Miniprotein binders against a2bj90. Designs and how they scored, part 32

Target 1, 235 residues: a2bj90
Amino acid sequence: MSRSARRKTSALNTVLRVVEVFASIQGEGPFTGTYSVFVRLAGCNLRCPFCDTRYAWSLEAGKPLGVEELVEEIARYEPSLVVITGGEPLLQRHPLNSLVEGLESLGLRVQLETNGILPAPARDEQLWRVYHVVSPKDVPVRVPGAKLHPSWVDYARATGRAWFKFLVANEQHVREVAEYVAKLGIPRSRVYIMPLTPEKLDMKELLELHSRIASLAVKWRLNFSPRLHLLVQLP

## First folded at step 4 (miniprotein)

Design ma5i
Fold by ESMFold2-Fast, scan of step 4:
Structure ma5i (fold): chain B 235 residues (1-235), chain A 85 residues (1-85)
Amino acid sequence: as target 1 above (235 residues)
Amino acid sequence: NPDELIKKALELIEKAYELVERAWELFEKGDTEEAVRLMREAIRLFEEAIRLAEETGHPELAEYLREIIEWMRELIERFERHLKS
């Protein structure tokens, strides 16, 4: 779409509420270790008790940025991966599709992090073509009002571009995750378990927790996600 | 103005979730009557957000909010039935 055509689109389709943009290493999920630019969008449709980014819950926490301006800012970092997170990025779905289009035009790989409550992308959305890490909040630590939209399972099966990441503290949590994904027909190859990290763990406790959850991943034949940024003290 | 209406919908959703969080804490403390009151207030805010979401062309958001309301209504009914028995 030309610049003139984009100017005729409503602010809803060309402006995003952005909390922060920063470079770091992706510490979680299937792209762990990748040099990334993180784009944190404002607004969330949940209030998780264990949320580390409560400052992003309100839409007003974000500054309005035009899609073109944001694409240029991201490109200056020359990232191997663009991680779009929040809040819940899909609350800003229409301008998010425009952002993805701009990033793809530059050949950038995009990963979206979502709670999966809102529907998965349709085939005619730009979001259909990018990677998604879905973090359901219905198991094992249930958040009131959270329910994974069933279209995410169909999307994962159709595209191979979605993974499901679950916070776990112990083996009972892993069992509940295994039962949940089996019931929904999610392949184990698309499932990551990640340590649920309480506040104030020292480095020894953090490593011991990672070791325990990783061992459970091997036992249950699931993928393991570290929280690498916590281990190496990056944002 | 669709942009102002969707902003209003998101503000209502934010306020509704703050009430849901408070209600959950009150349920855990055994203050069921106040928790139910806050959940009913949250449902009212979600219903207004549904209207605005539909008006602004976000049927997916409206559908999601309806599912939340149904879950909340079921939860309220269960707690009210338990209190009466």
Scores: ipSAE 0.000, ipTM 0.218, lowest interface PAE 11.6, mean pLDDT 80

Design ma5j
Fold by ESMFold2-Fast, scan of step 4:
Structure ma5j (fold): chain B 235 residues (1-235), chain A 85 residues (1-85)
Amino acid sequence: as target 1 above (235 residues)
Amino acid sequence: NPDELIKKAEELIEKAYELVLRAWELFEKGDTEEAVRLMREAIRLFEEAIRLAEETGHPELAEYLRDIIEWMRELIERFERHLKS
């Protein structure tokens, strides 16, 4: 059977539940400062106490959109980067692979943001070819059941297309991250620490937190991710 | 001993997640019936962990696990609807 015929037999897997699509600047991780289109998929397999996107937790929170329609909408923005996030986008893995195929066909660069609980892409998935920012929730924030799937470390070694981004509030958290990545064999060059931002910080408090975490990144020889969109008041 | 009970809850949660990951692999391979069976087994383990969390004075953990069970039930219902269609 051809690939097209196989895709047609899976019509139910060509629809994504999408919470929102919007243009902004990527404020986090290795592509900070890039003009991006954000695609937020519905559904999440965690209930993090610090989550700022709780409206995306339910699968039913998203509008059903066909993959082809979504590719066309994204392309109209002419982005330098397509950021696929959620909830947990890998919960919609089958249609997500189709979306990635469509976006790559147009020459668009894709980044996936994932909690890393579900397995990393296999070599025969379209997702194998795109960038991944993995945000483990087992360390240091200790979300129950949020164990990183070991295949993500193997994927990072095999492809060079995965980075690991950790939410941190203090130096003890940074120490725990350093120990965690050393035990897993993740190179420090692939590790980002990012401020864990509580609700209702004023601008002075937000800047002070960023400064403190950035100083810890220098001290511990890790990369630093800001939350740039919060500092410049973008979505 | 509350410390021993919470450790047992953590072990149950880890085992439940192993079943969830296996279930997802089976869904991707088209083995939907077996995937649903494993997800229902994972729900049972999460429910046992909830009882231990409540007994040890961790109501926040219990509520978190109830939320996880709810989305799992939504997923099972969705996959079962596709089988009947």
Scores: ipSAE 0.014, ipTM 0.340, lowest interface PAE 7.2, mean pLDDT 83

Design ma5k
Fold by ESMFold2-Fast, scan of step 4:
Structure ma5k (fold): chain B 235 residues (1-235), chain A 85 residues (1-85)
Amino acid sequence: as target 1 above (235 residues)
Amino acid sequence: NPDELIKKALELIRKAYELVRRAWELFEKGDTEEAVRLMREAIRLFEEAIRLAEETGHPELAEYLREIIEWMRELIELFERHLKS
């Protein structure tokens, strides 16, 4: 194809509304400690009272970026992991599939963070091939309107590429999570409990909370996710 | 019957949230017109639930539902302003 036709075709590529792109260490979930680049997409289908990223709630908070330009920006970081988060990234599912295709073509490993309200990827989506950390907001934190889509359990069983990460503050929350995952048929090996952190904790309080929740993970035979970036003061 | 009315309000809320979920799925596919239609129907159901919540003496629920409707109207405005079919 000519350069003129190529530029014209590139201008027709799908666009994502992006809030921020930055390099850090993945602080949560099964890939904790990995050098990552984070892509925060705009828009969310929930209004969680404990949300740390309220600035990403509106689709208008995102700047339009072409998939090709975003892939090039991400690649400059040479990351071990690309973390796509938001808001709720599945709200932009169509252009997100194109982004994933571009990232995979470069051999980059991709992880999506989602609230799991929207359906899991279908087999014909590029998203079907990447890792997903699903953070349900119906249990134990009871966010109104939050209900895990049942297809996520089927996706996790079929692919082995989904984990479920729950915010917990105390042992009663852990009990509720244990009952919830048992009812849904989610294996314990795919379940992480993570400290629900209030906005204003000092470092000693933060570490003590981590210690308590980690001890509960051992007691209930669930996996533990830290919030490592908070402990080491990274974004 | 206040107990029966609050039960109806909760059923309307559940139905409204299902419409909101479907609207987001349609929005993802680029079907903005149908997504907006479902969101407007969800708002109608929430408004009915507000009336029942007020009649049964649940003003906190009514206020929460009003906040949800305000958020939904903002989203509809954003969809209509930025997206052409």
Scores: ipSAE 0.000, ipTM 0.235, lowest interface PAE 13.4, mean pLDDT 83

Design ma5l
Fold by ESMFold2-Fast, scan of step 4:
Structure ma5l (fold): chain B 235 residues (1-235), chain A 85 residues (1-85)
Amino acid sequence: as target 1 above (235 residues)
Amino acid sequence: NPDELIKKALELIRKAYELVRRAWELFEKGDTEEAVRLMREAIRLFEEAIRLAEETGHPELAEYLRRIIEWMRLLIERFERHLKS
């Protein structure tokens, strides 16, 4: 068997269940405003009542794609950032490490969005080298089954490549977040608060909510994450 | 002893992940039948860890492991379809 034939066989055996791949602007977190390609992986270990991507909850929602095929598709967009999201992408941890390796070989910047229930990357994983935005769902939103794995705090301190993004609706939520991150020893410089948008809001209401949460971020000395894509009507 | 049972659950999880890693290596080498066998063995270890997690009052860990098993079962079904063809 030639090397090329072996590589193609390996690609068929290293598959990810992918819901969608699309270009947009990163609307959230530390890379807000960046031209990005989004890779939504199927499957989730939570059932958040405010979830906007319920169509990705089941692994059956995903089409099986080989890592090499997916890398080629992503590269065609010529993105400044590759955002791997889901569902919960760490449910597909092993093929995900292979995807990250392929993307890094092309010099692409990678950001993972995760709920943080599964452990943070180990030093020998490809995932150790990329950016992570961890979105805990235990505080303040109290989603059943959600608990941040403590290894994410150690990973953030060791690498400087993790941030924690919390959904908040009011000042009491911000207070709970501040208490939670202090208890866990998460530096405030690594913490983002983001508007919780559970209702269908018009543009005026959405802007007012953003303004209110941003003001609280200033007051509490935390970082603010918008939902920029919602404000500019992008996917 | 709840402390000893949770330590056993964590060791089962570690062994299951090692089997999953070995299974991926076998998939890459084209040894799909043996890889599927190891993945099924890993699922059995995760199922035992679920039992121990529930007995020790860790329902969050049990839920997490059930989602891992769901993912693994779907991958096994996909590879078995390819093997039959």
Scores: ipSAE 0.000, ipTM 0.141, lowest interface PAE 14.1, mean pLDDT 80

Design ma5m
Fold by ESMFold2-Fast, scan of step 4:
Structure ma5m (fold): chain B 235 residues (1-235), chain A 85 residues (1-85)
Amino acid sequence: as target 1 above (235 residues)
Amino acid sequence: NPDELIKKALELIRKAYELVRRAWELFEKGDTEEAVRLMREAIRLFEEAIRLAEETGHPELAEYLREIIEWMRALIERFERHLKS
């Protein structure tokens, strides 16, 4: 039996707990501006103070959906990119591999957003073949219990399919990120800094924050991720 | 504290998956015996996570982990048969 066939042997490998599915524009990271379908999976292994999606923290927040049904729902949107996010989607790793296989069979591009606490994909997982945006929560935001799994650095080197996106509020945060990625040997070309947006910023404050963090990205020779969906008022 | 117990369950799941990843690297290099040992250790961590998930009112997580364990045990049996032949 092939490795792919083994992953389809259990009924639970084909069921995901899903909070929401919606079409929008990817507002963050290397694919900013891309017409995307977002699949938010339930459950998270962190409790970040700045979390915008606290409603997804519990597995019970998600409805059970079969992988085949979910693939069909996603395909109806005809997206340029499928963004799988959460909570922490790697908590549902086995059925997630089945979902990725189904999406790839339709020629759809897949991006996973993960906090990077759980290990990177193994070479024989379907997840090995898709894009990953890893959002470490150990630096600079120092979320209790967060630690980037070192396998993500190996994965990024081996595949060229991972980027590291850091929430930053000020220049001290950017300095901490620069030191962190240098210590781990992460190339600057794979590093994004993104504004840490407090709740209820008005448009003027949001633009000023974006400008400030973008200027720091130029100064420190790092990539900049906007939060474009916030600027254009999309979900 | 139920939130702290579920965090412990998720940390056990993280450690278990790290062992699974290392096991696959060992399988690729032909060290099947050591890979099986790591997979059996990962199963023990998943079993502890199941207990915590059940205690904290997450029966669906517990069911999911049981299915993972079943698949892993079947795979281990297959590899052990090849080692003994």
Scores: ipSAE 0.000, ipTM 0.158, lowest interface PAE 15.8, mean pLDDT 80

Design ma5n
Fold by ESMFold2-Fast, scan of step 4:
Structure ma5n (fold): chain B 235 residues (1-235), chain A 85 residues (1-85)
Amino acid sequence: as target 1 above (235 residues)
Amino acid sequence: NPDELIKKADELIRKAYELVYRAWELFEKGDTEEAVRLMREAIRLFEEAIRLAEETGHPELAEYLRRIIEWMRELIERFERHLKS
């Protein structure tokens, strides 16, 4: 009774537009191999030609869900990691901070995936305390208008809770990434290069691409991210 | 209707980016005057999207779009300076 009324009132104060919630293995970045729940938020501030989640571009693509309802749904999976992705999750910054607060209260580890165009978290935000994987879109495959907000470099240095992940197809891309991170003062220990996977690769070609990019990571002294979910055929 | 305004903002942003990509192709082909015209048209669409983003309570989207416009205006000024000299 009383509880039901409070639940509905709370939901009206903080709502997120959510495309999908599903369990899988984190296939990318510093937490590769972790049993995770993925929360895909609607809306994006970019229109990348290589985007594989174009269905999430519009804010209307997502169902409105109350933060409390979403926390309960996520908790049901008992994940080791909650991956908040989209679109661009920071477009829904205010309710996202409330979601993070709810998830942290349950002891859940949270990772946000962002294009880094909007500012990094401030110290007073709940988002300050969680992990961020930033995927800049200004190098090496440049998206017009995309520019990393400089506060992300400061945030990474101050907290040690941000990494920068770049899609690369060849050594020229890796060189461009190395020049970019040196210019911005991003520590190499915070940089991941990941294979840019064209459509229609068979498993042998996919493994060969991973091998080549991993070898370049060693040569250029950068971290390597696989696309593990593609190799093991998970979503 | 906030949902209708969000949909309109999304349509404006999509159209603006189509113009930006076309302008980029024209720059590569050396048609700087037409590229600048398309970029200025894209800026007008982004400015309307900013207004809608602010009205619907999406200040982060509005801030991002202002950053795109600033970058575009700096690029236009640079190219126009080269064309005049």
Scores: ipSAE 0.035, ipTM 0.482, lowest interface PAE 6.5, mean pLDDT 82

Design ma5o
Fold by ESMFold2-Fast, scan of step 4:
Structure ma5o (fold): chain B 235 residues (1-235), chain A 85 residues (1-85)
Amino acid sequence: as target 1 above (235 residues)
Amino acid sequence: NPDELIKKALELIRKAYELALRAWELFEKGDTEEAVRLMREAIRLFEEAIRLAEETGHPELAEYLRRIIEWMRELIERFERHLKS
């Protein structure tokens, strides 16, 4: 997004394309188990084969909603955490900064989920102040067009507010992740591996997959992210 | 019905990507012939999705899928070179 354009508009005039807003439990990453409101923004710059939210790929999938209206809707849930996800939320960077400012004014904790292709926040963005879970799609899952922007490593080092979450199916994937993060200088304490869940797993298969990936996390000295919402059948 | 057609396109994309992911896994395991076969099937499904995306007024999605197919065709050429060598 243009810095000049971002600085020229107020929260009252900004509009986000929103697919859905709903309350649930954060099932993934460093805030697993937290009562959260999920804000799914429309539009994505990838087409991941394992994507659970293909309905959000187009910007036209989202309805236009003003930032102040969205802040009021979120506040009605009284959440412990606001999870902004998508698609790729950073495609709507300008109004997203305004949303964060509004949520921050209410004392709400904000987490952004991003594929990390677009640059990390700059110090003068409201987004600089929130938590980010970056899910690279270049390693190990090799999604076409995916490449992590190097500024995310600098942002994580400078702020302590970014973690890197990788989808893994087997030990070879974990090895690739370990090599990738070592090469980039990402501390293991900021790395999560998470089960790559194929469609149509029954509960027994889902639990067995979680157990296997968790065991690999211990073996490789990485953090483990469950997909708790799948295990407890929440959205 | 445009809404039904876009739902069909998204379902085709879903299936195509599942095949492509399996093809990548098979290639990593050395099963190059099967990987190529699944990759070609994935391309066919993406091509069907492109037609539906264009019919339903989503040219941006169609353009993105064409870029994916180009990359996948390059991978197939590399896989086929390994089979011949």
Scores: ipSAE 0.000, ipTM 0.126, lowest interface PAE 15.5, mean pLDDT 80

Design ma5p
Fold by ESMFold2-Fast, scan of step 4:
Structure ma5p (fold): chain B 235 residues (1-235), chain A 85 residues (1-85)
Amino acid sequence: as target 1 above (235 residues)
Amino acid sequence: NPDELIKKALELIRKAYELVRRAWELFEKGDTEEAVRLMREAIRLFEEAIRLAEETGHPELAEYLRRAIEWMRELIERFERHLKS
């Protein structure tokens, strides 16, 4: 292979479209409270009406960054957790596996946030070895085009490295989630319900919503995810 | 009619992902050749959806679909490697 062909192949395999890289506290899911670096990848396969990150929907919203450059940037933060999010990160699956390989080589813990429409990692992928928080958009929020890929349930059972995080607004939503996870055979220990936060809630309304959803989590014997970053006013 | 064409594009996308789901189930059961066939069918539906998206002035949808096809082709290559081994 010529050098030009090698560079072309490397660019396809080792370049990610990145919207932003920043340090914060993980506010959601099983790693809530962890000092993290967030890597927001561009592009999304959904158009959720409640989406907070519409600026990341287009692949053109991301700047091309080489995997090695991105690994070096992430490492400078000395994070306890690297959160790869988007858009939908699995749209950039191939270079994402290369990124994960680089991060693992440094001993960094990696968590992927995904809508779960695209298949779960195969055993020969680097992504097989990291943590996944799957946020289905088919139930209860019924986003058009959303359907959880069943391989995520098999991945969760096989590895113990996936959790399922559902946006809920009321008890009827929690009931639908409970029925959904029971039918799929997802253990309650891997299920989080999280407040579906409308835009422009004041702090009192935000806290009241968190309290209501947390109470429902206790009642239905599910885990509760806050949106801690919203409560403490971090990005 | 642009409104009807976009509705058709979205329906093709939904159908394509249904095929992807079934293909993955077949692969897990060891029916790799049929899984590859369904994946190629799904790509064909995405290609039709791209044409409709471009015709109706939705370049963002077309770009998403092109990226999905790239991912699907990589998955087919992985399935085909399993068949050869």
Scores: ipSAE 0.000, ipTM 0.210, lowest interface PAE 11.7, mean pLDDT 81

Design ma5q
Fold by ESMFold2-Fast, scan of step 4:
Structure ma5q (fold): chain B 235 residues (1-235), chain A 85 residues (1-85)
Amino acid sequence: as target 1 above (235 residues)
Amino acid sequence: NPDELIKKALELIRKAYELVRRAWELFEKGDTEEAVRLMREAIRLFEEAIRLAEETGHPELAEYLRRIIEWMREFIERFERHLKS
């Protein structure tokens, strides 16, 4: 599609409610250690008790920002990875597809963080072409309203562009995750377990928790995600 | 006027998400019946926004809103089961 045709896109496809944009290191998941720009979108369809970003729950917490302006702001950071997170980014699906199109036109790698309640991308969406880290909240710590949409398993198998990341505190949680992914047919190679960090841990406690969960990942033959930004005190 | 209809659709979507946010707060407080009532009200506003999206030639927005409604209906069914448990 020409640039002129794309300029006729409706306001709903060109404006996002954005809480914050900042540069940091991706501390989690398959791209851990990557220099990234984080785009936190407003609005969430869950109220997780362990949520670190409660300030992003309301859609009104985000400032309206045009897709073109946001692409320009992101590009100034010269990131190796653009991490789109929230809240739940898929609540702003249509303008999000426009953002992804703009970022991909600049050759930027995009990763979406999602709770997986809303359907996975369709083949005709720009979102089909980017990476997704899906964080189901129905297992092991059950959050009211959380249910992974089955289309995410199909999307992962079809594209190889989705991974599933689970917050775990102990071996029983890991067992529940292993049973859950086996039942859904999710390959273990696409599964990450990550430490569920309580509000107040000192550095020694954080390292000990990371070590315990990493050991469980080895034992259960799953991938391990650290929370590296917490260990190095980055946002 | 298509611009006025789009503005109305956006306002309905904003109000619907406000109701969804309030419903989540009520679920946290254990007021499940009132939370479900607000969720059903939000669905009504999304359905009106779908009508306006179709009238203004935005079928993609209409399909997106239908996916939101489907998810919300699944959520309500789950919480209605909680009330009966």
Scores: ipSAE 0.000, ipTM 0.230, lowest interface PAE 12.9, mean pLDDT 81

Design ma5r
Fold by ESMFold2-Fast, scan of step 4:
Structure ma5r (fold): chain B 235 residues (1-235), chain A 85 residues (1-85)
Amino acid sequence: as target 1 above (235 residues)
Amino acid sequence: NPDELIKKALELIRKAWELVRRAWELFEKGDTEEAVRLMREAIRLFEEAIRLAEETGHPELAEYLRRIIEWMRELIERFERHLKS
């Protein structure tokens, strides 16, 4: 193959469909409060009724960006954390591994947010080395087609780099989560419950919901994730 | 012309995603049989896109599409089991 043909093929193979890139504060999960750059990838393998990012569901919602171009854009923000989210980022797994390699070469800390339907990273992937927040949608919210891939539990135990974050509305949901993680052998130290926030809550309602779910986290001995960005009105 | 074939693959992918979106709308309305039919048509379009991607030397695109099809097939199997029971 000529050098030009090889470069053209490599460039296509290292292209990501990106919906948006923006700086904010990580509002959720184990890195809550961290100055972060968010990279929202297009495409999703679920259609959650409560989804607030429906605009990212289609792969065609994302503009094609080369990995090198995207790494340079992210680096300009000088973030403490790069959050790769979507849709479902693992649908773009191969160029995603290249992105992670580029970001790690700059010493940047990377967190992936995933629904956990696709398998966890293999040891020879760049993705093996970064943090993962897995948000199962089979329990308690029962989204059709959602089933956590069992390899995520093995990955979490082997690496200590995965946490499981569950959307909950009430105590019955927390009970279902507790039973689910016990059955799968997920350590409670790796489990977060987070308020399921419906559309159009005012600030008082949002704070009351956070307070209720946090109290349930204490009662059930689970970790609590806020949705801090909603409370401080950031993207 | 490999550039033209890749453009065709991307158009098939766009059409397939439109069918998937419409299928989910039908699922929400309880028309599960029609939703499954549209998802199977979407799989057919993705499979054609995989063939074009493989023929033009784009294995990463083909692998991405195979993962989407795997998700869709698992979902269809669960819905078909529900309809049979």
Scores: ipSAE 0.005, ipTM 0.201, lowest interface PAE 12.4, mean pLDDT 81

Design ma5s
Fold by ESMFold2-Fast, scan of step 4:
Structure ma5s (fold): chain B 235 residues (1-235), chain A 85 residues (1-85)
Amino acid sequence: as target 1 above (235 residues)
Amino acid sequence: NPDELIKKALELIRKAFELVMRAWELFEKGDTEEAVRLMREAIRLFEEAIRLAEETGHPELAEYLRRIIEWMRELIERFERHLKS
């Protein structure tokens, strides 16, 4: 049997607008240090002032690629993890479910990175079965239009496959995160705080910032996410 | 035929998301009125998909689509306020 056998041809021929596909080390969140292939999808429903991937904001930044072609390209890297990011990948939800189905059929582990504004997966979606790192932008950094969809909390409780990652610059931000997750009933074990890094820091400044935020994570009993790729100079 | 109706629902969902993606492109270009128009068209397609999902015994899909519509209506209100500022 071929890898695509018995699948609906229209599903395999669905198109994603893709900015880039590359191999690196996952630098953030619960899978930090994992050899990964990153698939950056085009389009975003926010305009964050601190965004490092502004080149992905426009749908025009993405090339149309078929799901089957993408699965084959990803598989050639033999990754331990496939990281689907963007922009906001849930803007392309229908073809994304098809991509996830293709990747799962090869036994590949998938992580989605999302701003959490669009609803969490339903039980009948392929996306229900993969890992999600949700990066809310309503707290502590207040981005216009950003509101975490409450279904993400329900999804996290039901599946244990979602974590919440927050950008923080100081202790007041950490306090706001702690209050926010307590109010929503998000367990601290599912919460990561990560340094909000200005565009140009030297290595000493970057390490000092990481140390400061890590110390706050210990103090507030939250998980810490580095930005490891910045520390080791990878994409 | 329930299989044909769910296939139609999935096609409506696909078309609705295409409209949503095009609306964001128009927002980026400053064409907010046209973007809002496309978002409202997408909501109508999602509403039709909800009816078909409920009719075919897929209440989880219907509930997911209702959550999407709620999010979209909130965004439209924010953008409409911005237009009148």
Scores: ipSAE 0.012, ipTM 0.298, lowest interface PAE 8.3, mean pLDDT 81

